# VH-VL binders against p78833, part 26

Target 1, 198 residues: p78833
Amino acid sequence: MSFPASTHVYIAKIIGKKGEGDKILDLLSKVNEHVLKSEPFTKTYYFARDAKNPDYIFGLELYDSKEVLENSHKTSNPFLAFANYLTSTHAPLAEPLQLLNFKVVDGHLDKDNLGPDAKDYVLYTEYTGDSATLKQQLTVNPKADTSLIIHSLDDPSLYAVVTRYSKSGIEPGPAEISGATSVSQQVIYSGVGFLNRP
Short names: E, the ipSAE of ESMFold2; O, the ipSAE of OpenDDE; V2, 0.75 times the mean of E and O plus 0.25 times the DockQ between their complexes.

## First folded at step 8 (VH-VL; framework fv_patritumab)

Design k3 (at its last look DockQ between E and O 0.05; V2 from the best seeds 0.00; counts 0 for: pae E 14.0 > 2, placed apart)
Fold by OpenDDE, look of step 8:
Structure k3 (fold): chain C 198 residues (1-198), chain A 118 residues (1-118), chain B 113 residues (1-113)
Amino acid sequence: as target 1 above (198 residues)
Amino acid sequence: QVQLQQWGAGLLKPSETLSLTCAVYGGSFSSYYWSWIRQPPGKGLEWIGEIYYSGSTNYNPSLKSRVTISVETSKNQFSLKLSSVTAADTAVYYCARERYDYGYLDYWGRGTLVTVSS
Amino acid sequence: DIEMTQSPDSLAVSLGERATINCRSSQSVLYSSNNKNYLAWYQQNPGQPPKLLIYWASTRESGVPDRFSGSGSGTDFTLTISSLQAEDVAVYYCQQYYSWPYTFGQGTKVEIK
């Protein structure tokens, strides 16, 4: 394992109304600036857009612990500004905000320290099924720059895999897992955030 | 202050199933991982496994095939089951709290001696 | 698994003297991203559960006397009792919590010489 057991993975699914994506990312950019300057406990703060819909924002965040997320990151002024916008009377969201909690099972992030790039292809796949079956069949892809297997703290029957190829033009496909239901989301780096702390 | 109280049968025969329960008082149950640790008489400590309030578990591979940890959130309780016990499973069993989701243990139960003998 | 090895297995020290316990991990428990060592020390008295003394290799738990200190980084760690007191007679354990499964050292028994 490349990460301490305590590492907390936070996945954000932000479905903005038409035209809201840029504003959301602007606010997240401000949060990112604060993370870089003031949150050494945040290892990953990476945001991407859906490959087809620029108003759908996907966030991958890794923290030293859930406690750090709750008591440090979410207490920052930039984050609060972001959160307040999402819940404002403007109602920028087309769907309820999804915030998902995971632990790392195995994998790596940006193993060659290439950093994020606009040409990145990132695949997020959720698997639902028997926990033992999923744990046995899910494997890290050594050819990917990022290959992360995570287990949900919210639903023990839920695993997810994050796969990234940097600057390769390769579009990863989800592994087929027998006995599991899978849902995939392909995203492109938004320009906001980092995979490994610079 | 957080207190952990544990109970269960302390005498088993080989092949039986060990069953212990730990109840948490004075703290948030949902904010922490909860662990089971055992200590054979006169020997060191072995981490058995952990559980989150949602039911997510991690087990020591040495015991994984025989261990089940479960949670009853409504009661702030979590339990340990160890199947097919042998004399090697004779130990004091402790429940403990991990500080948040870090793996070090800040609050412990008083322990339950479980003896396996024919 | 990360194996934890303590040395010595037993230690006899005169009252008021320094006691030093070493702990070695088979793999580094230092996380490069946050520069923290995922290492804890426990004290266990007879018939009692272990008591947390030190975490993050060198941070003393609340209520723990100043004479207890932890040091080291990576794979080599040390618990020091600067001036041994009678109540310090116990078995001490190191533990890594960097990766599953969490593992403990075999323990060091500290006695009064």
Scores: ipSAE 0.856, ipTM 0.930, lowest interface PAE 0.4, mean pLDDT 95
Fold by ESMFold2, look of step 8:
Structure k3 (fold): chain C 198 residues (1-198), chain A 118 residues (1-118), chain B 113 residues (1-113)
Amino acid sequence: as target 1 above (198 residues)
Amino acid sequence: QVQLQQWGAGLLKPSETLSLTCAVYGGSFSSYYWSWIRQPPGKGLEWIGEIYYSGSTNYNPSLKSRVTISVETSKNQFSLKLSSVTAADTAVYYCARERYDYGYLDYWGRGTLVTVSS
Amino acid sequence: DIEMTQSPDSLAVSLGERATINCRSSQSVLYSSNNKNYLAWYQQNPGQPPKLLIYWASTRESGVPDRFSGSGSGTDFTLTISSLQAEDVAVYYCQQYYSWPYTFGQGTKVEIK
């Protein structure tokens, strides 16, 4: 599963106020319907809840390029409705929207094309450390159903890994990388989105 | 530095159950897969299987019907049971750490010779 | 199962000379999506457990002398000891960790000529 060099990865961290998670996901569901019908350039559009905080929404998005993200995805009517809600005077967010820009280093999304499931174990891990060390030591796990390694476009010291297992009982923690620190977030598929286009 | 200590009975009769335990010192137990490997006298190495602390196991298909690997996380220990042994199971048995979940083995126990009388 | 075959079975090399050990897998152990070879090398001195030397085919483990190097890709791999020392007398094993079950080569005994 090679990725074109122009592939643009968004990690979205949408920290909703208490009770806002359902509305945020409802609006994202409308965007997902449009993505499926009209955006062949959106290759992954996956949304999950934080395992501990159901109003914290995690997004994994892959686009053919940054250009189509900015000029096509972000201009659709369902996206504008979502964006307008987030910035409205209702103020549904507890923290400012975090949008992290990455390129793909290596990996695969849904190697058996089974689709995401709320029972999957999914871990998102950010690593900070020496870039050469991280590039050498982070590697794709062929046993995982998702194993995606991404490198920040804004911070050379930042890598991230998305790992997903559909096999029951496999819940590895983050790999230990010499000289690096890590923070991890377990997420649960929300029912909104996809990993591979159906 | 990480150290693996292993123990168990070294002499068995046919049909008995081989039982070995490995204790892990000087490192995290929960970040790694833990493996058992055996080496018949004068021969090469055979991977038996592995376990993660959650209890998830992968076994060599050639041994799967007879092997059980288990963990005791409160003691940082994992164990091997191999049922219905024969003389063909005579080997040095090693416990080892798999570096993360990658598959190669960076720390090894000293080995336990298990002899099964014919 | 992926079968691992080493050549030669035994190798006699003069002190200070190069020792070369070959390992071939019955299937590719290169995972094309990450461009890494799932191949390790181990050294086993007499009466000792194996010791990791090389992983990812060419990455030397910490504390392993620079005279040890690994190369190759796909199905064909080489361990090279650039200048044999007396302490390098051992049996050397390659191992694939691409798929279960993990498998080892039959071993190559390196001895002083």
Scores: ipSAE 0.005, ipTM 0.494, lowest interface PAE 14.0, mean pLDDT 89
ESMFold2 (binder alone), look of step 8: mean pLDDT 94; pTM 0.958

Design k4 (at its last look DockQ between E and O 0.74; V2 from the best seeds 0.00; counts 0 for: pae E 5.0 > 2)
Fold by OpenDDE, look of step 8:
Structure k4 (fold): chain C 198 residues (1-198), chain A 118 residues (1-118), chain B 113 residues (1-113)
Amino acid sequence: as target 1 above (198 residues)
Amino acid sequence: QVQLQQWGAGLLKPSETLSLTCAVYGGSFSSYYWSWIRQPPGKGLEWIGEIYYSGSTNYNPSLKSRVTISVETSKNQFSLKLSSVTAADTAVYYCARERYEYGYLDYWGRGTLVTVSS
Amino acid sequence: DIEMTQSPDSLAVSLGERATINCRSSQSVLYSSNNKNYLAWYQQNPGQPPKLLIYWASTRESGVPDRFSGSGSGTDFTLTISSLQAEDVAVYYCQQYYSYPYTFGQGTKVEIK
């Protein structure tokens, strides 16, 4: 495993109203600047757009622990500005914000330190089923630059797999898991954030 | 201050199932992992496994096939079951809290001696 | 699994003298991203559960006397009691929490010479 057991994975699903995606990403860009300068406890802060909907923003965040997420990251001024915008009277969201908590089961992020690229293809797949069955069947893809298996802290029956091929143009497909339901989202790097700290 | 109180049967016969419960007082139950650790008489410590309030578990592979950790959030309790016990399972069993999910243990129960004998 | 090995198994030290306990991990417990060592030290008195002394290899837990200190990085760590007191007679354990399963050293018994 490439990560300490304490690593906390935070998945953000932000569905903006039409035309709101750019503003959301602008704010997240400011947060990212702060993360780079002032948050060494943040391992990953990566945002992508849905391949079909530019106003749907996907966030992959890894922290040393949930404690630093709650007590450090969420207390920053740029983050507060972002959060305030989402809850403002402007009401930029088309759907309620989804914030999901996970732990790393196995995998790697940007194993060759290539960094994110606009040409990246990232697949996020959620699997729901028997925990033991899922854990046994989910495997890391060694050919992918990023292949991360994460287990939900919110729902023990929920696992997710993040797969990325950098600059390859390869579109990853979800693994078929017997006895499980799956939902996949293909996303493209938004230009905001990093997978591994530079 | 956080306090952990644990209880369960302390004497078992081989092949029986060990069953212990730990109750948490004075702190948030949902914010931490909760672990079980055991210590054979006169020997070192072995981490058994952990559970989150939502039910997510991780087990020591050495015991995985026999161990079940469960949680009852409404009571701020979590439990340990170890099946098919042998004399090798004789130990003091501790419940403990992992600080901020890091894995080091800052609060411990007083321990429960479980003896397996014919 | 990461194996933790302590040395010595037993240590006798005169009151007021320095006690040094070593702990070695079979793999590095240093996380390069945050430069933290996922290593803890515990003190255990007879009939009592272990007590947390040090975490992150060198951070002293609240309430722990300053005569206790932790040092080291990567795979080699040391717990030092600068001036041994009578109440320090106990068994001490190191623990890694870098990866599952969490593992402990075999323990070092500290006695008064």
Scores: ipSAE 0.795, ipTM 0.916, lowest interface PAE 0.5, mean pLDDT 94
Fold by ESMFold2, look of step 8:
Structure k4 (fold): chain C 198 residues (1-198), chain A 118 residues (1-118), chain B 113 residues (1-113)
Amino acid sequence: as target 1 above (198 residues)
Amino acid sequence: QVQLQQWGAGLLKPSETLSLTCAVYGGSFSSYYWSWIRQPPGKGLEWIGEIYYSGSTNYNPSLKSRVTISVETSKNQFSLKLSSVTAADTAVYYCARERYEYGYLDYWGRGTLVTVSS
Amino acid sequence: DIEMTQSPDSLAVSLGERATINCRSSQSVLYSSNNKNYLAWYQQNPGQPPKLLIYWASTRESGVPDRFSGSGSGTDFTLTISSLQAEDVAVYYCQQYYSYPYTFGQGTKVEIK
């Protein structure tokens, strides 16, 4: 038993304008400090930069429930400071903030409790296709340090997979799924956040 | 005072499709899972499945090939369809609210007896 | 599937006496990360839908009298009615909500002796 059915997964896509990535991550580091001190219900709070554009920030967040995400995490002062910056007249984003809601299908976050590292190979892949086919064909990779399969709460045709390898030179691409399309994004751990609570 | 009202046809012939609707009053439709549960007369409870207010579903694998749960969010309603019914599907069917997504059921409809003739 | 087994199937108890209902799950419903047991108890009076009594194994729902208590952890759980009243004549169900599919025990019928 890895995760209760009520576990909520949040994927954040924060598309910063040129030069904004550092400030966004600085604010997220303050939120992370609050998460560690005050939010035992936040089980993963992991932020990374897009491998091609360092001002694009990827977030992987796990909560005991969507209820605690909405009513406890998003109401905290450090989160509000972060959110206020993103919506300020400074306009730091190139695209509107994307916050995607998922449920866990299967997998693990940090199999050997190694912690995230900037040298990790991390791939986030979205799959669109027939839900039954995707559920059958997407499988956990037991050799990966992270292998997480998630299903969108808002789009039944959308699944996503997060894979992470700590060993140099292991860079598998996305699985080929019959009748599905996929979009992949390589990300690099930013130094902000965690996969398992310390 | 959250209230769930349910309706649908109560007498079916074998191979027909069971169709029930549940409407939610006196509370928010958003942020909750909405569930269907059945109980054959004089017997225990079986979870059929659930739907998130945004449309995502989870079904009991024992029924998954025959079950469809859907939402009409603009009307605060969700529905159950169960295809290819047999006498074994005779039961009282309940709609219920999960407290958020936690899985336990805090408000229940009054139930609808559905009888499948032999 | 997590199977839920209640004992006894039926229980006759004198008014004012203690009623004890057991529930066993085929695997643990305790999530060690939050120390919560994903277990609920329901009361179903004749001709009525089930009513939530207890969640998280031991937390009473609002409006439930304190004569109802839940205990246990992991795989073994107990519902106790400390002093049975006439309105407590019902069938009681445990339910796990740790993993899909959610499952109920077969029920325990409580009657006045």
Scores: ipSAE 0.321, ipTM 0.784, lowest interface PAE 5.0, mean pLDDT 92
ESMFold2 (binder alone), look of step 8: mean pLDDT 93; pTM 0.957

Design k5 (at its last look DockQ between E and O 0.85; V2 from the best seeds 0.00; counts 0 for: pae E 3.1 > 2)
Fold by OpenDDE, look of step 8:
Structure k5 (fold): chain C 198 residues (1-198), chain A 118 residues (1-118), chain B 113 residues (1-113)
Amino acid sequence: as target 1 above (198 residues)
Amino acid sequence: QVQLQQWGAGLLKPSETLSLTCAVYGGSFSSYYWSWIRQPPGKGLEWIGEIYYSGYTNYNPSLKSRVTISVETSKNQFSLKLSSVTAADTAVYYCARERYDYGYLDYWGRGTLVTVSS
Amino acid sequence: DIEMTQSPDSLAVSLGERATINCRSSQSVLYSSNNKNYLAWYQQNPGQPPKLLIYWASTRESGVPDRFSGSGSGTDFTLTISSLQAEDVAVYYCQQYYSYPYTFGQGTKVEIK
């Protein structure tokens, strides 16, 4: 297994109002600087924009444990500044913030340690259905630089797959899963964050 | 300080369902994963499975088909059910707390001996 | 599954002498990203549940005497009791929590010679 069982996956869906994307990413950039410097137990801190809407920010975060997320990452000053902005009177969000908790089922991230690229496309697909059915049918793509299967802590009927072909120009597509509903989101690296620590 | 108290029937016949409950006192129930472990007499330890307060579970594949772990967050309790028991399921069953979501176990119940006999 | 194998199965040591227990995992429990070994040691007395002694291979749990120490990395680990005391007579178990299912060694019985 590429990840310890305790690895906690945190997915953030931030839908900003028109024009808010840049400010959100600026704040997240400051958080990222802190993560790199002061949070060694944060394995992944990667942010991308929706391919169609630059104000829709997607975050993929991996921590050694949920305890690290709650007691280290969320207590940092840059994070608090970011959180305060989202809840400020300015009200930069168009929709409520979505923060999703997952566990790693299988997969790998940036297996060749190439780092993120602005030209990379990342596909995030959520699958909803019978847990046993989903677990049986979801598979890791060994040809992808990033191929991660995660299971929701919040909803046992929810799985997600993250797929990325680094610097290949290949656009990943969602796998069809019988007996499940799926929703996919294609995102582009924002320039903020990392998949694996440099 | 954290204390785990467990209870349930200690004598079963083959094919019956084992049912145990563990209650947690003196700690935050929602901050940790909770496990069941069993130990046959004179033998080693076997991890059965775990549960989070949200109901998220992981089971040992060796027992997955027969095991159900459930949680009642409002009571700070979690339970174990093991169906279709045989003599091989005779063991002391322990509930335990995982340190946060790490798999090592820092607090244990006293254990419940469950004997399966015809 | 990661198989955990302890050696020896039983150990007799004189009071005040060093006791050494080995544990081997069938695959590495070292996470390269954080350089931590997902390995724990437990002490179990008769009629009692196991007691956590060491986690992360070498970190001693609070309240555990300093005569207990853990070492090793990757697949080979050691629990050492520097000076065996009468109350240390017990069965000791190693456990990996790197991957599901969590697994334990078969146990090592420590007795006084």
Scores: ipSAE 0.831, ipTM 0.926, lowest interface PAE 0.5, mean pLDDT 95
Fold by ESMFold2, look of step 8:
Structure k5 (fold): chain C 198 residues (1-198), chain A 118 residues (1-118), chain B 113 residues (1-113)
Amino acid sequence: as target 1 above (198 residues)
Amino acid sequence: QVQLQQWGAGLLKPSETLSLTCAVYGGSFSSYYWSWIRQPPGKGLEWIGEIYYSGYTNYNPSLKSRVTISVETSKNQFSLKLSSVTAADTAVYYCARERYDYGYLDYWGRGTLVTVSS
Amino acid sequence: DIEMTQSPDSLAVSLGERATINCRSSQSVLYSSNNKNYLAWYQQNPGQPPKLLIYWASTRESGVPDRFSGSGSGTDFTLTISSLQAEDVAVYYCQQYYSYPYTFGQGTKVEIK
């Protein structure tokens, strides 16, 4: 339920060129195998495709700390193979890789422990505005299977929310916050990764 | 070895702003949270807040309306400002390093006694 | 806030004898997902800043003598000094780092009897 203060959240935005999504996910599936076998400190490792463009990959990752992300996860052989592909002369990305660092504010990842499913309705929303207002007004949705509120380590005005409704086909919009702007992205589970360790 | 050197004015009048600076030597400034802690004479320890080297802050709710912690990354320094001081703010103030992003404190400054007259 | 309560407030122990300090948290500081207790112990000699002794409840910081040990889980923790030395006369604090704000116990003063 609750998360220690040291918990680190990584949001990955991997904008692949046409046709690159499958290879990116194939490499991530090998990283996921390593995560499951060897990284008890990786609590969430979830990858999805943008609902409109299957070559745009969204990642939600939770680690016990930024220390283990940097010194243990990002030094593994499968991760290095993935990172080397993304930076290779093949140039598989249409836009520069975005790796966003967040702290958990509040929430839950898989309320009923059902696991992710491609039929889930999943919405990722970024909010920009006054930090105190956003912290006060963004609230956990207890009816959602995922409801995670996170705050950027690098931009104090940036909060994000991940909301998932499992197998219901529900399409709720993002919460409106007065004085803030928001951008939303619907994503579809790719079959690679997990929300809670199995 | 990592060393933290701290300085600032040690004698204040009520309503003034406490201002302390801590400089980090002999180690990396990046990848760590940096904390301020205080201890009234003869009393226990109170965590004031922390700052990440990138500028991200967390404050003790008991003080957050009066506290600002800031970084000067190019100088490997971080600072504490505490506004509207009273006699209750008289304490030894310590800067300290959190080990990476965990909240326990492995290196401490020598402390600065700040006395608020009244 | 997680309240940290130490017991006793002070104790006197003969040189070479065992000293035992208890720390209790108002909420569990155990993260069941990694099975770690987010608890540290510090020693503070008079006129000095605190010094880290123990983290993760039972892991001794490098350079800390073997006579210092930590134990416990969840809400109940113990610092033990197996054979008190003269330099161990100090105030000892426990601290939780599970959730903000980080909080300390009120301290336990250890003196030679």
Scores: ipSAE 0.510, ipTM 0.847, lowest interface PAE 3.1, mean pLDDT 92
ESMFold2 (binder alone), look of step 8: mean pLDDT 94; pTM 0.959

## First folded at step 9 (VH-VL; framework fv_patritumab)

Design m1 (at its last look DockQ between E and O 0.74; V2 from the best seeds 0.00; counts 0 for: pae E 2.1 > 2)
Fold by ESMFold2, look of step 9:
Structure m1 (fold): chain C 198 residues (1-198), chain A 118 residues (1-118), chain B 113 residues (1-113)
Amino acid sequence: as target 1 above (198 residues)
Amino acid sequence: QVQLQQWGAGLLKPSETLSLTCAVYGGSFSSYYWSWIRQPPGKGLEWIGEIYYSGYTDYNPSLQSRVTISVETSKNQFSLKLSSVTAADTAVYYCARERYDYGYLDYWGRGTLVTVSS
Amino acid sequence: DIEMTQSPDSLAVSLGERATINCRSSQSVLYSSNNKNYLAWYQQNPGQPPKLLIYWASTRESGVPDRFSGSGSGTDFTLTISSLQAEDVAVYYCQQYYSYPYTFGQGTKVEIK
């Protein structure tokens, strides 16, 4: 499945205070309901918990363009309710919200349209290094159920990879890239969202 | 109404670096990609590459080793550098606005003829 | 790269008559997920820069006369000028914006008989 050049990837890192993960996901579930009903331009809307801390929420979102993310998704009532909670005086976040903008380099999101599952092994890895080297050396794994390579709009040295395996016992670490540093995060599907529109 | 004004040296010797600038008036610089396109005499259009206001670039692989597109956001300007020119680089060079990030080009500069002499 | 091929290379059409320009891409430019064709048409009058006419294969840019229409899907596209006028003497280009690098057809020159 190829993606048009205009496809926009949005990575959300939502570091909730102790006990906030469930509320954050509850609000995101309402946004997801709106996405399914009203946002055909939202192609992926996937939320997971950090494998080590259930109050840290990871989001993978794909849009037909950055324009629809900014002018259509972010202006919806359920999104505004979610955003207002995160910035409220309740202060539910332990760290500032991180919202990262990427373009697709290569890959696929749900190879056999199996859907996300909490049993999946999912790894998000950020790579920092020489852009030409990273572009050359990062490759799609055709055996993974998800293998998505993305390049930051804001930092030319930053690439990221999302990999997902549905088969138990397959837990590969990040690829080793000479001259690059990497940071990885294992996440567990939360039950909120989708990889391919149903 | 958006207007793109472009300038730069129009006559180069082989091996020199082509350098063009495009200034954007009458519209937002942010939220759009900004493109360079060229047209050799008697030939069609070739997309050179584009830049987002944040500095994110994509280049035609045929030119990537020689091309740099840059932004000067404080001036609403973007620029093209093409190194090691030859006679094959003789063309009219256009700057253009991509409609947001969709890929088609809704406003064009008037063009700059660049001639590479022998 | 997605190669774009136009036909004919040139045509002569009497004033008031129909002009038809074809564009073929080497790969589909239809994204099935949104059902959009990533295909645009441009007009380049003599001595002028290109001007956007049509995007998404069939959507007319604002200010473009109704005599211009685009059609087709996937790999085969058509620009039609329903009643040619003198100011329509130009070279017409199709362009795909599905994948990098963006590519143009070689152009079709339209002239008055």
Scores: ipSAE 0.686, ipTM 0.893, lowest interface PAE 1.8, mean pLDDT 93
Fold by OpenDDE, look of step 9:
Structure m1 (fold): chain C 198 residues (1-198), chain A 118 residues (1-118), chain B 113 residues (1-113)
Amino acid sequence: as target 1 above (198 residues)
Amino acid sequence: QVQLQQWGAGLLKPSETLSLTCAVYGGSFSSYYWSWIRQPPGKGLEWIGEIYYSGYTDYNPSLQSRVTISVETSKNQFSLKLSSVTAADTAVYYCARERYDYGYLDYWGRGTLVTVSS
Amino acid sequence: DIEMTQSPDSLAVSLGERATINCRSSQSVLYSSNNKNYLAWYQQNPGQPPKLLIYWASTRESGVPDRFSGSGSGTDFTLTISSLQAEDVAVYYCQQYYSYPYTFGQGTKVEIK
């Protein structure tokens, strides 16, 4: 496997009010600077905008463990500043913050080390269904620069797949899984974060 | 100090279901993954599977079809069920704590000998 | 699955002498991102559960005597007892926790010569 079993995947869904996307990303950029400098346990810290809503920020984060996420990353000053903004009286969020916890089932991130780009095609798909069935039927796409299958810690019936084609213009749809429902989101790299540490 | 206490039936007949429970004392149950490991007499160790407080599980593929690990967070307990046992399932079964999310095991139960015999 | 193979199966060493146990994994357990080896060593006495000795290949667990040390990286690892004591008579296991399922070596029995 490309990732240790202990790898913790954190998915952030941040839906800001109109015009809040830039501020959110600015704060996340500061967090990213701290991550690069002080968090060697953070494998991936990648943020993108929803293709249809620029104020909808999507985050893909990979950590060595959930412990370092909870006790190190979330205790950093830049992160606290970010968190405080989201919960401030300004009330920048249009919808409640969603922070989802996953384990890696299979896959790879940026296998050719191309780095993230706004021209990338990136699709996040959530699958809900029978856990055993999903685990069996979800497969890694070897043609994709990124193909990551993750299983929710919060909901055993929930899986997700992150697919990325780098500057290729390829826009494949999500895989169909018999007996499962799926919801897909196309996201565009915001310029904040990395897939693999530089 | 973390302490794991385990219990369950130690004598089974073939085709019966093994059932063991592990109780955790002196630690944060929701902060760790919890594992079951078994050791046949005079042999090595086999990892059976793990569970998180949320109910997330991962099983050894060699036993996946017969294994169910469950959790009762209100009691800080997790359990192992192994169905359709045979003589090959005779072993000392251990519950153990994985340190944080990492798969090495720092605290162990005393073990429960389960013997399968006709 | 990552297969773990220990050598030797049994080892007899005189008191005060060095004992060396080797462990090999069929695949690397070194994570390039953090440069850590997901490898642990355990000591097991008769009738007792295994006891954690070493994790991350070379980090000694609290309370473990200094005479125990772990070394190696990637696929080849070594547990060393610098000066064997009577209480060190036991079976020792290596374990990888890089990938599911976690797997153990077959064990090495250490005895006094």
Scores: ipSAE 0.911, ipTM 0.948, lowest interface PAE 0.4, mean pLDDT 96
ESMFold2 (binder alone), look of step 9: mean pLDDT 94; pTM 0.959
ESMFold2, look of step 10: ipSAE 0.661; ipTM 0.886
ESMFold2 (binder alone), look of step 10: mean pLDDT 94; pTM 0.959
OpenDDE, look of step 10: ipSAE 0.890; ipTM 0.940

